# VH-VL binders against L-rhamnose mutarotase (rhaM): the designs that were tried, part 5

Target 1, 108 residues: L-rhamnose mutarotase (rhaM), of Ligilactobacillus salivarius (q1wre3)
Amino acid sequence: MTVRLGQIMHVNPNYYDEYEKRHSDLPVKFPEMKKALKEAGAHNYSIYLDKKTGTLFAYLEVDDMDKYKAIAEMDACKEWWAYMAPLMDTNPDKSPVTFDLPEVFHLD

## First folded at step 1 (VH-VL)

Design G6 (framework fv_ragifilimab)
Fold by ESMFold2-Fast, scan of step 1:
Structure G6 (fold): chain C 108 residues (1-108), chain A 119 residues (1-119), chain B 113 residues (1-113)
Amino acid sequence: as target 1 above (108 residues)
Amino acid sequence: QVQLVQSGAEVKKPGASVKVSCKGSGYTFTGYYMYWVRQAPGQGLEWIGVINPDSGGTTYNQKFKDRATMTVDKSISTAYMELSRLRSDDTAVYYCARGYSSGWYFDYWGQGTLVTVSS
Amino acid sequence: DIVMTQSPDSLAVSLGERATINCKSSQSVLHSSNNKNYLTWYQQKPGQPPKLLIYWASTRESGVPDRFSGSGSGTDFTLTISSLQAEDVAVYHCQQYYDTPLTFGQGTKLEIK
């Protein structure tokens, strides 16, 4: 069953354009990440930025949550997180501080 | 000022392994990615892989993933590419090249190392 | 894999004349978010490693003469040498860095007529 995920993250002030630029690097510079996301069935992946607050709203659909969660242990994922870490709020391991949101409505 | 100096030419027999070195100078070694590319005589360029000297993280061309190993020694600003189970069609000039993490194009290249595989 | 095809395989141009080399990618190397073309041109003289000429399809590397220019977008790219000099005899390679594996064209050999 496909799972719908809603997430909140935060990008630091003055790095909005740089965040967008570096995100465009994902498919070229982190091909193992791109492959792993595809194999987990991650699709309809979008991130929206509220420039007033620096809040990022991510939405994606995942077919295989176990594969998706396993991506966090990949060296490529750790490098991607390190690449993005200076631009956003992160945990000590450089993973982005992410808040999973409960879905309160869906209509097909 | 920026310079990449590679190890000298090698002649190997089929089935052997070769390890090519690339020493960077004139820049912060961990500030740039190191790429490996080869060129068979009279042929075009072929990408082998890239290594992040800071983390040791690698991305390989799938064609080479089972035979190529890229490593770095930060203490001497040197990158290595080892290719195992050599065959005659691995005969090529092997280049290291420096590039940006913001775009995988190469601004400085090593002089090249000729690896000849023959019986 | 993204396949890069150059044309012609070789050409001869007289000194002072315009040289044009083409590069075609099997799929677009233009990124929709940053609107950049992930394409680079290298010059390789006999017995030497390749040298960066142009990156992001049209940005000339520092120190590269202004007679060299890159143009194009998406799948069709051109390297132009406006007034050929003797020192420009070389093989020219295009490269895409939009996706892995990184791939190069077969090369175009440029000679003096």
Scores: ipSAE 0.000, ipTM 0.558, lowest interface PAE 16.7, mean pLDDT 87

Design G7 (framework fv_ragifilimab)
Fold by ESMFold2-Fast, scan of step 1:
Structure G7 (fold): chain C 108 residues (1-108), chain A 119 residues (1-119), chain B 113 residues (1-113)
Amino acid sequence: as target 1 above (108 residues)
Amino acid sequence: QVQLVQSGAEVKKPGASVKVSCKGSGYTFTSYAMYWVRQAPGQGLEWIGVINPYSGGTTYNQKFKDRATMTVDKSISTAYMELSRLRSDDTAVYYCARDRGYSYGFDYWGQGTLVTVSS
Amino acid sequence: DIVMTQSPDSLAVSLGERATINCKSSQSVLDSSNNKNYLTWYQQKPGQPPKLLIYWASTRESGVPDRFSGSGSGTDFTLTISSLQAEDVAVYHCQQYYSTPYTFGQGTKLEIK
């Protein structure tokens, strides 16, 4: 069953254009990440930016949550996180500081 | 006036570590990314890594990731690059340089620090 | 990694003549969303740090003489000095800042003939 995920992250206001550019690199420069996301059934992945606050709102759908969670342990994911880390709020391991949002409404 | 002032020349033995400093002035230190680049004698420029002075977040060139450590001390507007387990082929001028990432490339450079690794 | 290749390795040009330096990237450094090429040119004189000349492939840095110009898009870039002056003797480096690791060309040494 497809799980819908809503998440908040934060990007440094000095790096909005750079964040967008580096994120567009994902399918080309990090093909193993693209492959892993596809294998987990991650789709409809969108990120919206509130330019006033630097708040990122991510939405994606995941068919296989176990495979999706396992992506965090891949070398490719560690490299992707390191690539993005200078632009955004991160944990000590360079993973993005992410706040999961409860779903309060859905309409098919 | 924007200035980046680096520490003085170092002579080290193979296996030692070196720590180069870069003090920024004339701008808001935390608003600009700090890059480290080296140049071996008669060779081209080689990027070591970048640190975000605001967050402390770092990205390293894979070639240097196991030996290089970049840090900042915001209270004195100073960035540091430490390179460990030095070899003779680490002999180079090491530069710090400033940029914002989505901006112009490296718009200001430190004067360079010559690190000589010899027995 | 994006590989940057400059040509020629060295160039001798007479005072007042045009100097042309080429830079190729192994992958496009053009961001289609903002239509910017993430390509810079630096001038480096002996004993000095590199100095930014051109950013966004063709935008001249403030204070840089108008005889310096950059052109190109995607993978092929050119730095042109329209009328060489004595003070232009230097090594010129191109760099991509499209993706990490940021990479430089090997440099082109420009000398007076």
Scores: ipSAE 0.000, ipTM 0.531, lowest interface PAE 15.7, mean pLDDT 85

Design G8 (framework fv_ragifilimab)
Fold by ESMFold2-Fast, scan of step 1:
Structure G8 (fold): chain C 108 residues (1-108), chain A 119 residues (1-119), chain B 113 residues (1-113)
Amino acid sequence: as target 1 above (108 residues)
Amino acid sequence: QVQLVQSGAEVKKPGASVKVSCKGSGYTFTDYYMYWVRQAPGQGLEWIGVIDPNSGGTTYNQKFKDRATMTVDKSISTAYMELSRLRSDDTAVYYCARWEYGGNYFDYWGQGTLVTVSS
Amino acid sequence: DIVMTQSPDSLAVSLGERATINCKSSQSVLYSSNNRNYLTWYQQKPGQPPKLLIYWASTRESGVPDRFSGSGSGTDFTLTISSLQAEDVAVYHCQQYYSSPYTFGQGTKLEIK
């Protein structure tokens, strides 16, 4: 029921501190994004940074994958992506270049 | 015994391109970012860009984004910086430098490559 | 872009005396979340590449003599050499790495009086 997602993204090395700073803006400056993520049942959302490579490792749990996927079409999401795009690897639409990883182990 | 060894001096005509190489040794090449900086004769330092040898990801100074291309060849631990459409004011010593995030910025530099652009 | 300005352009100091070099940024390079100044100092001798002296405005790089010290915060920074030695003759550069593009000061030439 609940889907566990593991993802890889990349942030430019000049922007590690700015990336963290702008991410802290999400719940305050982009409240529609926080609301949409909550409505999709997105929980336990964590991002870890490997400072040597600029690799971001994201983990989250999603209860409603259809609602989660629909977030990409929201104006608020496009604004959030545009806000973050200068700091990281993106597609032409400014969405983050994201690789979904296969789950190879789960205990709980 | 970390070393960055750059290619030799170049003389180019206006409008030509130059490609400077920087070979790393004595460390794991993909563990450190590579910066490119230039210095015109008697002038200050000017940042060109940075490349992550592991991913090939780049960040350029906007001033050079149009003409500079940074690449790496991991198999020979070598980074490259190519500058196109050369002008006389591109005459400078070009440096590569290793960057370690966390505090030791530019801890090792190449010896420099003099690029002279003249008619 | 953040503009870095050094003063003076050149400085002559007698052996054993104190040398002081200033660097000003057009905007603050202090990141309040970690209370760090994103400012470095480099030494460059003729025909050689720059050598890292100080990072985080005041942290001395390993192997750099303790007569070199950095101070300041926000927009105003100082490099001090407490007792000038002959080997310290060089051009000194400050750099900010707070914001892209990373920018350098014009350099300060230090000579023996």
Scores: ipSAE 0.006, ipTM 0.545, lowest interface PAE 13.6, mean pLDDT 85

Design G9 (framework fv_ragifilimab)
Fold by ESMFold2-Fast, scan of step 1:
Structure G9 (fold): chain C 108 residues (1-108), chain A 120 residues (1-120), chain B 113 residues (1-113)
Amino acid sequence: as target 1 above (108 residues)
Amino acid sequence: QVQLVQSGAEVKKPGASVKVSCKGSGYTFTNYYMYWVRQAPGQGLEWIGVINPSSGGTTYNQKFKDRATMTVDKSISTAYMELSRLRSDDTAVYYCARDYYGSGRYFDYWGQGTLVTVSS
Amino acid sequence: DIVMTQSPDSLAVSLGERATINCKSSQSVLYSSNNKNYLTWYQQKPGQPPKLLIYYASTRESGVPDRFSGSGSGTDFTLTISSLQAEDVAVYHCQQHYSTPFTFGQGTKLEIK
């Protein structure tokens, strides 16, 4: 059963272009992350940026939530978070500060 | 009935830390984000940060990010806000307030406030 | 950051008269997906926490008297009290919930003449 996730994060105002640039590095510089996301059945993953506020809106679909949550324990994930941390609001462990959003509408 | 009950007034010296608690009752604690807001005497409201009780995820106002720490204890439906390296201009009433799943609609219930006085 | 500016800082209105308080945001707080303005009004009496009056710029909270109304869209908002009563003496605050950091106006103190 597929779970739909909506999330809000924040990127620092002077790093919008760099945020987009570093995300393009994911499949090339962090292939283990791409592999782990695929194995968890993560798909239709999109992030939209409101350049006026620095607000990021993420949407993704996950087939296996246990595998998805386990990605946070991977060395590759910690390296990815460390790579992105200078650009965005993060927790002390460098994971992005993320707000989970309730789904208020869905149409198949 | 929904209630947010905060800890009592505190008097601190400059350089000390204070930890304010906010206990929720009458609702499912993890379904509401918990916000912290302060108000210096005779002044407006200032947002400190928000915590998602379900995940422990936090977002801080940049002004407070290096001194404020928000945590939650789900087993007792209580949120905490600790402010370190206190200065006299941190003297304020500190409020907790809730928002349904961080929906961004409004703060429907507020704690009664905790007066923190910082004086030498 | 979105800056919220209220006007006036204070006003005195006679009992039974109309009171008008304005709030301006430095950026639009209209959410395009649902066409709602993320603008909230609170009433605060001395020694008490703020009390929710109006959310989504114009939706009155349950139990709030109908003499209170909110209007506006985008960046310019108004709180109106159509016939002032003694218990309405308070400081009124506007807040945007559109984006972090969540910000408040400086407050408007409403007094009886």
Scores: ipSAE 0.000, ipTM 0.542, lowest interface PAE 15.9, mean pLDDT 86

Design I1 (framework fv_ifabotuzumab)
Fold by ESMFold2-Fast, scan of step 1:
Structure I1 (fold): chain C 108 residues (1-108), chain A 117 residues (1-117), chain B 107 residues (1-107)
Amino acid sequence: as target 1 above (108 residues)
Amino acid sequence: QVQLVQSGAEVKKPGASVKVSCKASGYTFTSYYMNWVRQAPGQGLEWMGDINPSGGSTNYDEKFQGRVTMTRDTSISTAYMELSRLRSDDTAVYYCARGWYDYFDYWGQGTTVTVSS
Amino acid sequence: DIQMTQSPSFLSASVGDRVTITCRASQGISSYLAWYQQKPEKAPKRLIYAASSLQSGVPSRFSGSGSGTEFTLTISSLQPEDFATYYCQQYNSYPLTFGQGTKLEIK
């Protein structure tokens, strides 16, 4: 069963362009992250930026939630988080501060 | 455990070629770029180039273009750097380094190449 | 090519001192900068990446800051094992380039 995830994160307004540039590095410079996401069945992954507030709205679909959650334990994921950390709101371990949103409507 | 093991020291005459190997273990060889960096005695670090072990594509510093060739053998997880038409100023310690993105997390122990007449 | 210039090239300090090393890029590199430590006869070791992110296992007395063209590496309280040569490296564009190095010696 495919799970649909909606998430909110925050990026520093001084770094909008840098956030976009670094995120575009994911498939090229972080091939293990790309591979792990693919193996978890993560697809239709999009992030939208509200430039007025610095709010990021992420949406993705995941086929295997156990594999997806396990990505957080990978060294590659910790390096990716550290790479992105200077640009956004983060927890002490440098993971992005993420708010999971309940789904209130879906139409097939 | 990630490990990069390089071939032993070489002594070469001017005009000769040298081929240094770097055997990788402890990770998926094709998932990270392999870089080559050299250091002349008492000098700083100088990037020579990288290779993507998956497709074999290379990027060389223009200074070495035409003299350097980087290759790999995925069946034995080994990268190679061959430098031709050696000059005395090619005397250096040559390192392979795993590209964690375009900065380096694991380094080989180094291979000393001495070019003397 | 992006030229990386470190200042100073040589620094004398005592154990317990706060030490800062500066790295300047000839053009903007955002935060695509790493710092390495090299001890005599050894391969370099990465300390910092993305200008300010500390490599796991590196002591918290090391920190990096800066963006664009001006960057600093700080050691808040110098220890005996910190006497080494330090290099900055940009990874914004090819060719990858290093600073000339800063040799940190005991005063």
Scores: ipSAE 0.000, ipTM 0.553, lowest interface PAE 15.1, mean pLDDT 87

Design I10 (framework fv_ifabotuzumab)
Fold by ESMFold2-Fast, scan of step 1:
Structure I10 (fold): chain C 108 residues (1-108), chain A 120 residues (1-120), chain B 107 residues (1-107)
Amino acid sequence: as target 1 above (108 residues)
Amino acid sequence: QVQLVQSGAEVKKPGASVKVSCKASGYTFTSYGMNWVRQAPGQGLEWMGDISPYSGNTNYDEKFQGRVTMTRDTSISTAYMELSRLRSDDTAVYYCAREGYYDSRGFDYWGQGTTVTVSS
Amino acid sequence: DIQMTQSPSFLSASVGDRVTITCRASQGISSWLAWYQQKPEKAPKRLIYAASSLQSGVPSRFSGSGSGTEFTLTISSLQPEDFATYYCQQYNSYPRTFGQGTKLEIK
């Protein structure tokens, strides 16, 4: 069953354009990430930026949560996180500080 | 100190293959992309492709697709570029150049270059 | 592919001159442009990245500006060691592409 995920992250206000540019690099510079996301059935992936606060709102749908979670252990994912780390709030392992949001409404 | 040291000059016959090496030191080899750029005598810079030393993933310019192969050996911090089916117009200086994935700043350090001459 | 075009291809100038080299991208590349200096029989050296950020150790007389499709490299007071060939390069998308180069010579 498809799981719907809502998340918030934070990007440094000095790097809004760089953040967008580097995200456009994902399918080209990190083709293993693109492949892994596709194999996990990740789709309808969107990120919205509140330019006032630097808050990122991510939404995606995932068919296989086990495969999706396993992406964190891939070399390509660690490269991707390192690539993005200077622009964002990150954990010591360079993964983005991400807060899962509870779903309060859904209409099919 | 960051250094990229390339293998020595090569003279090849048309139809042969050449494999150029680029040994990195002074930084974490897997934290930066490696690009290959060539320059024919009196001409400009031409990008051939890149490799991620971390994953081994490559991107090649369409012009070289099918006859270029880029690899790396992380145990000795060395990147390789092999070009097959050489023609006289492959005569050039071949450079390796480092690219920061974490900062996408263009090519900050370059190897000294390897001259490849293709002659009959 | 994104085509990079430099103007001029050849430039003659004197020590102390202010010189400007222009680089045009065939489509928008944001600020993802670097400038390189190449002297005869040597590898290129990066001068500027992200269109306007100066490489550490590069003299302050070098500056870059621009975004989108139009970019400039300026040398505010030309020195003898600055006579070289200059290249712009986009790193917004694959393949990476270079301008044709601008050869800067003594007048």
Scores: ipSAE 0.000, ipTM 0.570, lowest interface PAE 14.5, mean pLDDT 87

Design I11 (framework fv_ifabotuzumab)
Fold by ESMFold2-Fast, scan of step 1:
Structure I11 (fold): chain C 108 residues (1-108), chain A 120 residues (1-120), chain B 107 residues (1-107)
Amino acid sequence: as target 1 above (108 residues)
Amino acid sequence: QVQLVQSGAEVKKPGASVKVSCKASGYTFTDYYMNWVRQAPGQGLEWMGDINPSSGSTNYDEKFQGRVTMTRDTSISTAYMELSRLRSDDTAVYYCARDLWYGSGYFDYWGQGTTVTVSS
Amino acid sequence: DIQMTQSPSFLSASVGDRVTITCRASQGIRSYLAWYQQKPEKAPKRLIYAASTLQSGVPSRFSGSGSGTEFTLTISSLQPEDFATYYCQQYDDYPLTFGQGTKLEIK
């Protein structure tokens, strides 16, 4: 079944334009990531930026959570995280600091 | 500049209630959770709870459940913490602290603190 | 509740020293740990979050490391303004909990 995910991350104020620029390179520079996301059934993936606070709100839908979670183990994912790490709040392993949000309402 | 300005010191008798205010300025009040943390004389920091200023939803530490009430007034960008049935061991400095929304839990700006003394 | 324990509780050091403070969690908290500095009669100030991310404006002599259950705050060359009490805090789960504090005094 399809799982809806809401997530919060943070990007540093000096890097809003650079964040958008590097993110647009993901499908071209990290094609293995694009393929893995498609195979996991990740769709309707959107990220919104609040320029006042640097808060990123990500929403996506995932058909296969096991495949989606496995993406974190890929070398391409580690390289993507390293590429983005200077622009945003990250953990020691360079993965983005991410807060999962509980869904409190949905209407079909 | 971000500022959190708290109400003045209070002296209360056991059994009374106290209501501390925290007025925010320099940012959009409803974008950040507000936390309350206290510190008894010579002791460490103790988290009491938080409030989402947008929705009014609260989370309290179980120790304070039933005695604490956190509210806010968005029209004046002010958060409130009311503690009832005061005991001598509630004597402490009470701080408000700004958090990222949705309970990120790390605090970036703090109020100056409000000293509450409970004496018999 | 997640228990946070700091070591040492008290530390005396001289200007120029390298100082290390440890914080241990009673269960895994990933990297969801912040460090605060508090001077007498003042509100705490955040130094670090996500275990190792330095807050803008905090001197580079401060650094954080660790993950899971053991974390470290290091001051590479102690300055006079660094004498204060330091607290770790986990934000992996409610209720939010702090360590008991480490008081850093001048030798």
Scores: ipSAE 0.000, ipTM 0.544, lowest interface PAE 16.4, mean pLDDT 85

Design I12 (framework fv_ifabotuzumab)
Fold by ESMFold2-Fast, scan of step 1:
Structure I12 (fold): chain C 108 residues (1-108), chain A 121 residues (1-121), chain B 107 residues (1-107)
Amino acid sequence: as target 1 above (108 residues)
Amino acid sequence: QVQLVQSGAEVKKPGASVKVSCKASGYTFTRYYMNWVRQAPGQGLEWMGDINPNSGGTNYDEKFQGRVTMTRDTSISTAYMELSRLRSDDTAVYYCARDYYDSSGYEFDYWGQGTTVTVSS
Amino acid sequence: DIQMTQSPSFLSASVGDRVTITCRASQGISNWLAWYQQKPEKAPKRLIYAASSLQSGVPSRFSGSGSGTEFTLTISSLQPEDFATYYCQQYNSYPFTFGQGTKLEIK
């Protein structure tokens, strides 16, 4: 079953353009990440930035949650997180501080 | 095979502008950032900026802000770096270089052969 | 800006020697450091990326180590073609910055 995910992260206001640049690198510079996301059935992945606050709103749909969760254990994912870490709020392991949002409405 | 070919040497007088070109071949031009790096005679390497050939977005070192403009023409897979209000200390070899990570992961990054720009009266 | 400082600026060595060059960042850069080799009148060539990953086609006698602010490039057994200038470069944050270079020449 496809799961819809909503997430909040934060990016440093001095790095809005840099964040967009490095994120655009994902399919080119981190092909293993693109492959892993595709294999998990992750699609309709969008991130919106509130430039007033530095708040990132991510939305994606995932077909295989077990495969999606396993991505966090990949060396490629740890490299991707380290690449992004200087620009955003992160945990000690360099993973982004992420808040999962409950879905309160959906219309097909 | 990937190749970056730069325009020929330039001699300019102080106050003039110079525009260096970098023609890419052997890969999808819009998929990789292009960097510009210079080196004054007998000195080290100095990063000037980069450009996203897909969007045209640029990042410049503050030392060059207001004097440098990086552009590209996707129809001919060519990147440009224009430096204005030239000073004698802008005399250097200017390089274009394709970004570090490529579609195969961590393969070779490619550099142009360099363009010598001499600023003298 | 992140300042990159190399030590030594000049190094004299003989073929077969083990050579180590150090690079220090003025603030933490994780592992976002590359090492370049430049021969006279040539464009630079990347040897190491991500602090310790050997670039494809580069001889295994080259190795990199370190993280955070202290990094080293080691050549385990110097060959004649290795006499060159070596640069470290951080790509953790803009602007990207290079060390001043280490010139390695024949003793």
Scores: ipSAE 0.006, ipTM 0.564, lowest interface PAE 14.2, mean pLDDT 85

Design I13 (framework fv_ifabotuzumab)
Fold by ESMFold2-Fast, scan of step 1:
Formats: C-alpha cells, sequence, structure tokens
Structure I13 (fold): chain C 108 residues (1-108), chain A 121 residues (1-121), chain B 107 residues (1-107)
C-alpha cells in the first residue's frame, strides 16, 4: 500500500535561498539518492517553506516503506544529509530533525 | 575521454580584469559542479569558488567575494572565471576542476591544465 | 573555515621506502577528505577520495585511512615517479580547504 507522509522540518535563518539551491543539486550531486527514492516508489514529493518561521512542510507518497526506511542507511543518504546539515536543524548523525504529522483529512 | 581545456596565459596590469575559460568535453557539462582553484608561485592550492552549470548558482570564498564572477555557457560547455581589480598578489596559475562536493565519488576528479595569470606593472 | 594541517611539510626518502603523510582537520569532517599529487608545473591529480577510496588508475601502493579529524596517506614502496608534492583537501563544509602540502624529495 501507498503511504502518505506529512512532515515538518526547520531551516535556519539566513539559509532559505541556500537550502533551495542545494536541494536543486540532488539529481546532479546525489544521483544514488534519486534512484533509491524512485525504487522505494516515492512520488508526489513537495516541500514548502514558510519564510516567516523557517518551517518546511514536506509531503510525499511512498509505495514501499521498508525500502524508503533503508535509504537512511545508505552512504549517499548520509552524504546528502551532511551536505544539508549546516542549513537545518539536525540530529547528532546529521539527519534532519523531522516531525511526522497525523493525517486529519484526505479526499481521493 | 573526459577533458577540461583552459584558455592561454595572460599578462595584466594592476587594476585590470582577467577572464579565464574552461571548456569541458566527454561528459554531460550540466551534471557536475565546476570549481576554480588557484596556486601562487611556490605556494599551495586555494579554492576560489564553484558554479552549478545547470542552474548558474555560485559559491565564492569570502576572500574573493566582490571581485570574482563565475559564469558558464551551456551551448559550448564552457565555464568562465573573471577576477577584477587585479593586484600583484593575484599572480598565480588558475585551475578549473570538476566535482560534486559532499559526494564520495567526486572530489575534484578531473582538472584543467591551468592558466598562468601574471599581474605586473 | 576548516583548517587543514599536514605533517611533515617536507619529507626526504629513498626508492623502496614506506612513507606516511598525516593530515589533520580543525573540525570533524567525517570521511570527506581527498588526497592529490602534484608534480612540478602540472595540475594536481586525485589519488584518494572519501578518505580511503583509491582513484581508478592509481597504483595500489597508495592508500588512505582515517576519519573525523586525523587522516593518513601511505605509499607502501616508493617509486621514482612518486617524488612530488601531496595535498589533502576537505569537502565537508564550504569553503573547501587544502592542507599546506607535503613535498616528498629523493634522499
Amino acid sequence: as target 1 above (108 residues)
Amino acid sequence: QVQLVQSGAEVKKPGASVKVSCKASGYTFTSYWMNWVRQAPGQGLEWMGDINPNSGDTNYDEKFQGRVTMTRDTSISTAYMELSRLRSDDTAVYYCARGRGYSYGDAFDIWGQGTTVTVSS
Amino acid sequence: DIQMTQSPSFLSASVGDRVTITCRASQDISRYLAWYQQKPEKAPKRLIYYASSLQSGVPSRFSGSGSGTEFTLTISSLQPEDFATYYCQQYNSYPWTFGQGTKLEIK
């Protein structure tokens, strides 16, 4: 089954433009990440930035949650996280601090 | 065969500008960042900045901010580095180098042959 | 900025010797470190990336190790063509920074 994910992350002040720039590098700098996301069936992936607060709202759909979770163990993913880490709130392993949101409404 | 070919040596007077070119071949030009590194005579390597050839976005070392401009022309797979208001201590060999930054596959794997820039009165 | 310091700055050795060059980062850079070889009047050539990965076409006598803040480049049996200047470079955080270089000369 396809799982719909809503997530909150945070980008640090003064790094809004840099965050967008580095994210645009994903297909070029981290092609392994793009392939892994595709293999997990991740699609309809969008991130919205509230420039007043630095809050990022992510939405994506995932067909294979086991494959999606396994991406976190990939060297390419750890490098992607390290690349983004200076711009965001991160955990000690440099993964972004992510808060999963409960889905309160859906219409097909 | 992946190659980066740079323009020829330049001699400039203090206060002038120099524009060095780096022509890429053998790979998809827009898929790799282009870095610029210089080396003064008898000195070590100094990173100046990079450009994403796909977007045109640049990152410059603070030391060169305001004097350096990096551009590219995707139609001819060529990157450019222009340094203005030249000083005698800008005398160096300038290199372009291909890289992805933060990618374990791609720290500056291909380098241009270098362009000697001499700034003298 | 992350400062990269190499030891030694100058090394004298003979063909057949095992030589080791050390590179230290002022901050944790994980494994985002590369080693380059530069011969006089030539562009640098990448030998090692991601601390320990050997660049294709580079002889197996070259090896890299380390993580965090301390890294080493080892040449197991020095050859005549190995006399050159060696540089480490971190690519963990902008700006990218290089060590000051280690000049390897014949005894």
Scores: ipSAE 0.000, ipTM 0.556, lowest interface PAE 17.2, mean pLDDT 86

